VH-VL binders against UPF0166 protein aq_448. Designs and how they scored, part 20

Target 1, 96 residues: UPF0166 protein aq_448, of Aquifex aeolicus (o66756)
Amino acid sequence: MKEVLMRIYSSKEENLEDYINKLFEGGIRGAVVLQGIAGFGKGREFHSEEIEVLSYELPVVIEVVEDREKLLNFLKENRETFKNCYITFERVKVWE

## First folded at step 5 (VH-VL)

Design b80 (from b77 with heavy chain Q99L G100D S102T S103V G104E W105Y Y106G E107S D108G; framework fv_dalutrafusp)
Fold by ESMFold2-Fast, scan of step 5:
Structure b80 (fold): chain C 96 residues (1-96), chain A 123 residues (1-123), chain B 107 residues (1-107)
Amino acid sequence: as target 1 above (96 residues)
Amino acid sequence: EVQLVQSGAEVKKPGESLKISCKASGYSFTNYWINWVRQMPGKGLEWMGRIDPSDSYTNYAGKFKDQVTISADKSISTAYLQWSSLKASDTAMYYCARLDYTVEYGSGYFDYWGQGTLVTVSS
Amino acid sequence: DIQMTQSPSSLSASVGDRVTITCRASQSISSYLNWYQQKPGKAPKLLIYDASSLQSGVPSRFSGSGSGTDFTFTISSLQPEDIATYYCQQSYSYPWTFGQGTKVEIK
């Protein structure tokens, strides 16, 4: 199976518009942005969307399902844009 | 059981066209890339290119980009490698191979190979 | 393009010997390195993927290690059926490239 779920982790202060525009320009079939509502990181401080609406520390996740090699080529061509993102890949089965 | 079955050996003259095939069975053809690999007599392996059968998207090694065409027909689970005009230097064994990936990170590898198609181009 | 260089180009060893083949990439490829075995007249067969993962059904005497630019492939106890040419292959960046091969013979 060549399809993977790619998650790009970013914050509200990062350039989400540029990330989405690059994915669109790169011919990626689709992307969804999810907003975290609570979480804690290395600093171990609790943050919540409900409590701190403007917090730059709340996680934003961009999810993409696409062919792995197409995504790797895309990321290499756009290295500077995504250099500060935490990115993960998972193999998935697409039902169609 | 997964199988890739290639078309039989070909003997051609320079300037002739040729299309060889790789028929897949035992799995969902559109879920895996098909790759083509050349091996010249007594030499090592050279990656030529690949195709995603789900949308016919292709990648080629630069050396082969204008030498061959890779295509696929998902209705019959078959990939193709084609030359418009053969040269003596095209004499080689040609393999098709299926690309699969690890669950984590998506590390790719060729897990199943066709038996090979010997192409001989001579005057 | 990433160049893959194998060493040695050929070797002869005795049954039961430990055999080591090396593969060097012209730039870092992380762990995106596979090893294939090709017996005369046959298609290549995957032995190791992702630098160190043993393919299902492959004997445990075969192993791989390394990351970045330097990789090794080892046969812990050479058997007669292991006579073949072995190829490394990087899957980090297209075009995917193979090493030139190492021919393993029994002396």
Scores: ipSAE 0.006, ipTM 0.642, lowest interface PAE 11.2, mean pLDDT 84

Design b81 (framework fv_dalutrafusp)
Fold by ESMFold2-Fast, scan of step 5:
Structure b81 (fold): chain C 96 residues (1-96), chain A 121 residues (1-121), chain B 107 residues (1-107)
Amino acid sequence: as target 1 above (96 residues)
Amino acid sequence: EVQLVQSGAEVKKPGESLKISCKASGYSFTNYWINWVRQMPGKGLEWMGRIDPSDSYTNYAGKFKDQVTISADKSISTAYLQWSSLKASDTAMYYCARQGYSSGWYEFDYWGQGTLVTVSS
Amino acid sequence: DIQMTQSPSSLSASVGDRVTITCRASQSISSYLNWYQQKPGKAPKLLIYDASSLQSGVPSRFSGSGSGTDFTFTISSLQPEDIATYYCQQSYSYPWTFGQGTKVEIK
């Protein structure tokens, strides 16, 4: 099996429970939810009004490590659920 | 410039072994699957199998699992399709194709030019 | 395995005509369908992926539609360089399977 780290990027609170339920129902071994604390973008300015706005709408990242083909098939089966998410894949080695 | 360049045409007799190649350039070879597709004379396309060059993980169509071996050498960005013993029914054009991942749809976005294999007595 | 059936097996049309080809899957494949063009003596070329998405560099006269089990491929205004065999392919589940092909010729 080829293991891949999949990150699902989504807005805070939006559909999070549905994403987690789908992953559980799909037999994914595990998922971890991370919440952004702070960042910068647009103007590259820190401690701006933009940062204050982002503090209420911080991104949520769901991290999954699973077999590549299993994840791709899972996403195909659940395309409508995840269509508004930004999703990335990164190759990883799992310590057994 | 993404390019897949296949080895030249082969004329063989039944029972002989053969290994044909598909050399990739213009992209990171280990980041894409290489698929092999057969086209018998005057017929359509048949998927044979694929390989992930990063670890040589393979998938085969059931019909081809016992007939061919797919391998890759990432040091020279080359994938291979191999027969231990050719049959006349192996006469066909063989294509390699890179598998894209756009939105997870597994499209074959770049193809090699094909290798014609003729097996006759 | 998922079976892909194309219709018609061949057709002849005049330059400027609208040409449609259909492809049917033996089970639902959502929108996971690709269309390829193969000109005589050449390797296949990807034209459409995800049932309706046009591949970069492909002329806009080519289009696709459909979902589930029924799909169509259209050439809105046939050109001489479009003489080729066209194949559909499901990318829903491996083994990947192709339709038998539709040969398009000019009258």
Scores: ipSAE 0.000, ipTM 0.612, lowest interface PAE 12.3, mean pLDDT 83

Design b83 (from b77 with heavy chain Q99H S103E E107S; framework fv_dalutrafusp)
Fold by ESMFold2-Fast, scan of step 5:
Structure b83 (fold): chain C 96 residues (1-96), chain A 123 residues (1-123), chain B 107 residues (1-107)
Amino acid sequence: as target 1 above (96 residues)
Amino acid sequence: EVQLVQSGAEVKKPGESLKISCKASGYSFTNYWINWVRQMPGKGLEWMGRIDPSDSYTNYAGKFKDQVTISADKSISTAYLQWSSLKASDTAMYYCARHGYSEGWYSDYFDYWGQGTLVTVSS
Amino acid sequence: DIQMTQSPSSLSASVGDRVTITCRASQSISSYLNWYQQKPGKAPKLLIYDASSLQSGVPSRFSGSGSGTDFTFTISSLQPEDIATYYCQQSYSYPWTFGQGTKVEIK
């Protein structure tokens, strides 16, 4: 199977536009941004959004479903852009 | 069995157009990228580009981006390499190759190759 | 582009000899290196992937090692059918690039 789900974890919202622009420029067909309500990044900084209190530093997850080869090639070409992200892959099956 | 069969040798003049083919069989054509590799007489291998047959998305090596067009027809499991205007410097053996993956998806390689198409361009 | 340099460009050895070929990348490519064999008049054939993994059906006398920028390919006991040109290829970054090739001949 050639499809994988890639998740890019980041707590740096100011970099989000650059991440999305790089994915678009790299020919990735689509990306979805999910906003977390609590979590830890590489720096172990805890962020949370309580029912009555808002936090502007929430974990961000960018999810991409694409061909494994496209994603690995994209990441190799854009190592500097994603250097501070925690990235995971898992195998998926996509039905058309 | 997995097989890539390329079209026969071509003899052309500078300025002529040409389209060579690579027909795949024995696997799901849309599940693997197809690569094109050039080998000039007496020289080594050069990667030219690749295509994802599922949506015709292409990547080219910079040197070849304006020289050739890669395409595919998934209804007949065939990939193509095309020149609008051939030059003598295009004289070479051209290979198509399937982009394979290790079972753990750790590495990428060319696991099956076509037999090659010799293209000779002379005045 | 990542440049791949092989050494030697050619060698002659006797049947049963241990043959070693090296490949150097112009920058670190981790273990993303493949080795191909091309016999005269034939298409290339994958022998080793991910620097050291032997492709299914390939004889165990072929092996690879290395990481980063320096890689080695070895034939432990050269056989007559091993006369060919051998190419390394990096699969770390687009565009994929090959070494110039090492021609192996029997004395």
Scores: ipSAE 0.006, ipTM 0.626, lowest interface PAE 11.6, mean pLDDT 84

Design b84 (framework fv_dalutrafusp)
Fold by ESMFold2-Fast, scan of step 5:
Structure b84 (fold): chain C 96 residues (1-96), chain A 122 residues (1-122), chain B 107 residues (1-107)
Amino acid sequence: as target 1 above (96 residues)
Amino acid sequence: EVQLVQSGAEVKKPGESLKISCKASGYSFTNYWINWVRQMPGKGLEWMGRIDPSDSYTNYAGKFKDQVTISADKSISTAYLQWSSLKASDTAMYYCARQEVYTWGDSYFDYWGQGTLVTVSS
Amino acid sequence: DIQMTQSPSSLSASVGDRVTITCRASQSISSYLNWYQQKPGKAPKLLIYDASSLQSGVPSRFSGSGSGTDFTFTISSLQPEDIATYYCQQSYSYPWTFGQGTKVEIK
């Protein structure tokens, strides 16, 4: 079994609940949400966390550690949900 | 290496059934959507729908949902587009095109079939 | 459905000219926009993906730019083999939709 760290990058707060619900329903062992404080993504629009700013579109990263094939099958089953996310994989070793 | 080869031109009468094919080679067939795109004579491109060959999951554009059936046979790496009853308005060039299934690939049609001309006339 | 509108619908230019085509989406699509070339009697060919990324094997005279709702496709120096219809396509949300096409002819 090869465990990977999958990171799901999204700038859309509105979709976060749907992403988390799909991961839970798909039997993924766990997911952690990290909130970015500044960044720009695919559209090159700059977003930052500043007090009294009207736009609050900050990068969100969902981190998952799971078996690679299970994650690929999960993403395939939920392809429309995650269509607009940047998703990366890196090899990890889980301390057992 | 990567190829999508479509079946030959068809001349049919209104009311007849038809099934055209798109045979893939040179890549893992189940890792790419097969999309079907219509081009009526002298007109632009219209997306009709797509299929994921690994589980036969389909998406259709609303206009085409009740007009055609998309299917695939992963054992022979072939996708199909089928009409139960053709109309004269189905006269068009039909293209298949692949698109990566997984979300970390960008969504674009990188390889296209050569097209199948379907002519429906009395 | 997201509507894609191209401008102009057709143009004629001379060899060596800079040609610009624009594409507008009815809502923000970030950079999820592709450009295809269709030569007479041929299947479409992908030229640009993700608004500005040049597909492998495509000449560098072709380029794309833009984000959100407004996108531009440019041929820096038009060649005779560039006679074709060019289509933009949004890949932000299905159903996927194409612009109506821009026919490029040489004078």
Scores: ipSAE 0.006, ipTM 0.608, lowest interface PAE 9.8, mean pLDDT 83

Design b85 (framework fv_dalutrafusp)
Fold by ESMFold2-Fast, scan of step 5:
Structure b85 (fold): chain C 96 residues (1-96), chain A 122 residues (1-122), chain B 107 residues (1-107)
Amino acid sequence: as target 1 above (96 residues)
Amino acid sequence: EVQLVQSGAEVKKPGESLKISCKASGYSFTNYWINWVRQMPGKGLEWMGRIDPSDSYTNYAGKFKDQVTISADKSISTAYLQWSSLKASDTAMYYCARHYTLWFGESYFDYWGQGTLVTVSS
Amino acid sequence: DIQMTQSPSSLSASVGDRVTITCRASQSISSYLNWYQQKPGKAPKLLIYDASSLQSGVPSRFSGSGSGTDFTFTISSLQPEDIATYYCQQSYSYPWTFGQGTKVEIK
């Protein structure tokens, strides 16, 4: 297994276009943007009263499936762009 | 050939400032983190923090956050560890070490500097 | 912070002996554990990474095993040049933490 699923978590107020452009420039094969309907990101704290109300600001998740070493090198080269994001990796099997 | 070469031993008094260095050669300096590790006399190893030389992004262990400053100058492939005011408890051997891996996954110190002995006494 | 505890703190063995050192983490660290050798007056040297992977150029008499919270480091046949202090280190979570070290001496 060489492919991994990388998820980049960010809030809606971040500049999503910059993230996508960096991934494209880095030669990543493809990226999918998913928008959540509720959630919290790094540095956020919710009071119990606020948890019951859906915010108009929605968390964004960018999903990428690519070679692990390629993604690690990409993140190293673009650290400033992604430094405030939560980023996770999962091993996956690609059908082919 | 990868090398990390540290500055020479220092003897200082409490309250003095100090900046020690770790000069890298034999690899792309901006592609690896530089970590600082303390070893007090007769004790084990303590991770202090790290810097990414490409953007000067730093992480510190909590107990060292307010004690030291880590910096780097990529134009001369050199990382630094600095104290604004030394204490006797800062007496230790200080090592720099590179780690290969980025934000996620494997992290290990494959290359170390020879160490800088810092002695702080009245 | 994750605490790493080594056992024993010191041991004495003869050339050719099998030496075993253990390392315990205060919480599960999966396989994110490294072993370093430090000879007197020198900087540490990486021997094993990811619990069981031998670093390039390191003699095959050194090995590691374990996962979760319990880890073992073994020298299958102790040589004179192996006199050193050995440290485990977790690389699972920041801050990275080391065990207190195990001093290996020749009888």
Scores: ipSAE 0.006, ipTM 0.584, lowest interface PAE 11.1, mean pLDDT 82

Design b87 (framework fv_necitumumab)
Fold by ESMFold2-Fast, scan of step 5:
Structure b87 (fold): chain C 96 residues (1-96), chain A 123 residues (1-123), chain B 107 residues (1-107)
Amino acid sequence: as target 1 above (96 residues)
Amino acid sequence: QVQLQESGPGLVKPSQTLSLTCTVSGGSISSGDYYWSWIRQPPGKGLEWIGYIDYSGDTDYNPSLKSRVTMSVDTSKNQFSLKVNSVTAADTAVYYCARSYYDFWSGYPFDYWGQGTLVTVSS
Amino acid sequence: EIVMTQSPATLSLSPGERATLSCRASQSVSSYLAWYQQKPGQAPRLLIYDASNRATGIPARFSGSGSGTDFTLTISSLEPEDFAVYYCQQSYSYPWTFGGGTKAEIK
């Protein structure tokens, strides 16, 4: 099977429950929500004001591994739900 | 440079099995990066995808051939093969073997083709 | 299956002219569309993949565009060697299907 990793990028406060419900209703076999709490590029300095802001802003990534054709059909059928999301795809191989 | 070469009988009798082999040189079938397909073209007509096989023997076939098709792969010989059972005059075509990427991003293009072999189904 | 319809069936042009070839899918194929060139007696040759990416070695005069159901292959200025049959092909859904072809011929 041709497996694809899809990442849906969203803020913690933006419709996360709706996205998860649609994935479940669409028969997607699994989804994982990852929460980012901080970040910076290598060699860049972290500031105290930015640390304080990050305590209230918790970006999330929804990760899905699924057959590509099933996933493309799912997104086509749910285009309006995900139209404002930043979505990336990556080729993966699943070890069996 | 990758090259694909079809081989097999150019004449097959109705009701018999059409059997073709594709030999790959300049590249390896054992790589998981590629699908290997058969595509046919009846004289003066367009292209029809028959099916693919990967290095592990995983296959998908065009449903229009109604289970008459079997593909196999022999990585030690760097070959893959096509069998079409119970042939009729409608199976007369140039048969091509072709490689495509095993990659969501590429859209599975056929990047290398064999030169084609004409198979005529006639008594 | 997804039906691919190419138009026109035949395009008669002179060298130096722009050629525009259309390919329409019966349902969305996203960007999973390739274009091939076939000359008489030869195997097809990949020109464009993923709707708009030129294959290695393909001249810049060939370009592809479109997504979903409507796709276009453009040859900005025809060279004598460009007169051939062109096929589009979707790989979005099994079975993979080809269009009926557009023949570009010298006027």
Scores: ipSAE 0.012, ipTM 0.621, lowest interface PAE 8.8, mean pLDDT 83

Design b88 (framework fv_necitumumab)
Fold by ESMFold2-Fast, scan of step 5:
Structure b88 (fold): chain C 96 residues (1-96), chain A 124 residues (1-124), chain B 107 residues (1-107)
Amino acid sequence: as target 1 above (96 residues)
Amino acid sequence: QVQLQESGPGLVKPSQTLSLTCTVSGGSISSGDYYWSWIRQPPGKGLEWIGYIDYSGDTDYNPSLKSRVTMSVDTSKNQFSLKVNSVTAADTAVYYCARLDYTVEYGSGYFDYWGQGTLVTVSS
Amino acid sequence: EIVMTQSPATLSLSPGERATLSCRASQSVSSYLAWYQQKPGQAPRLLIYDASNRATGIPARFSGSGSGTDFTLTISSLEPEDFAVYYCQQSYSYPWTFGGGTKAEIK
């Protein structure tokens, strides 16, 4: 697979700037951030309450479309930065 | 421990359809964490990847076989299947089902669990 | 498709010797290469993934190296159970392709 959509799922909104800076420094072409409004996951805990000090439970998603090899090497080199994230890959076709 | 088991007829006549099923135990296809593949090996020769399928039925096939191959998945039975149409003697091989691991640390696109294989002979 | 070429086709060695097996890709596969061991009548077994990472339960005598187009599997000291056929596989791009195999046999 040449091009893939990578989604980085994180409950730590406060780390978002660091994630974006690492992607930029790694030469990734572009990234888009989406913020979840409500959700629940494993363990069936509902996360829609606003926590002023702790924003950890409100999901954020970073979407990147890039070459698969480049993204895998990027993630290997930045393991510590993304250690609390869930990351998925999907095949995509890019309209040129 | 994940186990895979192939099943299907050992003898298929030329021009017929070869049909095999793989049953997965010790793990769930419906979890969506892995991809599920078929790989074949003609007697005395090397390995050829046929295709993969995921829990949602999304497939990719080896272009050399794409016109003759179909895979399907049945998550309720924890099984996935292979059909090869219009078989010839060149399709005689041991057929393996195997699990694709894409999530074990970054960069792992490999086959970590294999069925024991089933010999399919195409003969008149 | 990416063509994988293994050499030698057959490697004749005695127990205790070092085995060095080569795998060459027709184009760069970065570090996305796996090695498998297959004994007669058995399914292949994963040894190495991402060029140099040992799979769970694989003895330390097995090591992989290389990047780009040239890769090596090394067995530092052959045990009797290591005489088998070894295959490399590129994980970089589908269709996923395997080398023709190297048979390690007793001299």
Scores: ipSAE 0.000, ipTM 0.577, lowest interface PAE 12.1, mean pLDDT 81

Design b89 (from b87 with heavy chain S100T Y101E Y102V D103Y F104T S106G G107D Y108S P109Y; framework fv_necitumumab)
Fold by ESMFold2-Fast, scan of step 5:
Structure b89 (fold): chain C 96 residues (1-96), chain A 123 residues (1-123), chain B 107 residues (1-107)
Amino acid sequence: as target 1 above (96 residues)
Amino acid sequence: QVQLQESGPGLVKPSQTLSLTCTVSGGSISSGDYYWSWIRQPPGKGLEWIGYIDYSGDTDYNPSLKSRVTMSVDTSKNQFSLKVNSVTAADTAVYYCARTEVYTWGDSYFDYWGQGTLVTVSS
Amino acid sequence: EIVMTQSPATLSLSPGERATLSCRASQSVSSYLAWYQQKPGQAPRLLIYDASNRATGIPARFSGSGSGTDFTLTISSLEPEDFAVYYCQQSYSYPWTFGGGTKAEIK
């Protein structure tokens, strides 16, 4: 079984409930919602690197650890729901 | 621009191991953003996906070939390789290497292909 | 595995005509369907991904449509260079599978 950590980034003003309901309905084992409180970012253009202080209006992050194939199939089935989210993946090792 | 190039012997004897290498230029295999696949096409026939490998060596193989195929990756050389064991005339095909971007909403399509290399299995 | 069936096997048309190629999946693949063009002696070239999105550099005469199990590739007006074999491919489920191909040939 190969596990991945998926992070779904959304603003706190967006419909977080819809995202969580879809994850639950899709049989995902669990999801954790985190709220950013402060941080620094980078400029978007490759030749423009700037340190920017993030405001109090930081994005909400949903973290999921799940089997890779199950998670990709879930996202394919729910593409419309998550189309406007910024999503990242990291491979993780789980020791049992 | 990303380019893929297959290399290996064009002739393999029956029962031996077919070994091919794909060299990637203009992009890096060491990124976790891509899967690297082998796809084959027997003369006059259609396309068959063999399997993929990622930068860490994790693979997924087509069940029809899983018992005979092995892939490996060498990120320092920007290469990945295919071995097919115990070849027969049915393994005669043009072999292509190709790239898939992993993290675009689960989309898995082959955006860059090598030119292909013909491998003939005969004595 | 998901079986992809393409029809017709051969399409005989003249330059300037409209071509319509079909691809059917044995079960729903949602919109996770790509189309490739292959000319003799060349590697396949990506034309369409996600059922209807044209790949970079692909002429506007190529369009894709469909969802679920039924998909269509349309070439609005055939150019001489469009006579080739076309393959569809699903990426909804492993193993990734291709259709048997449709050969577009000059009448």
Scores: ipSAE 0.011, ipTM 0.652, lowest interface PAE 9.2, mean pLDDT 83

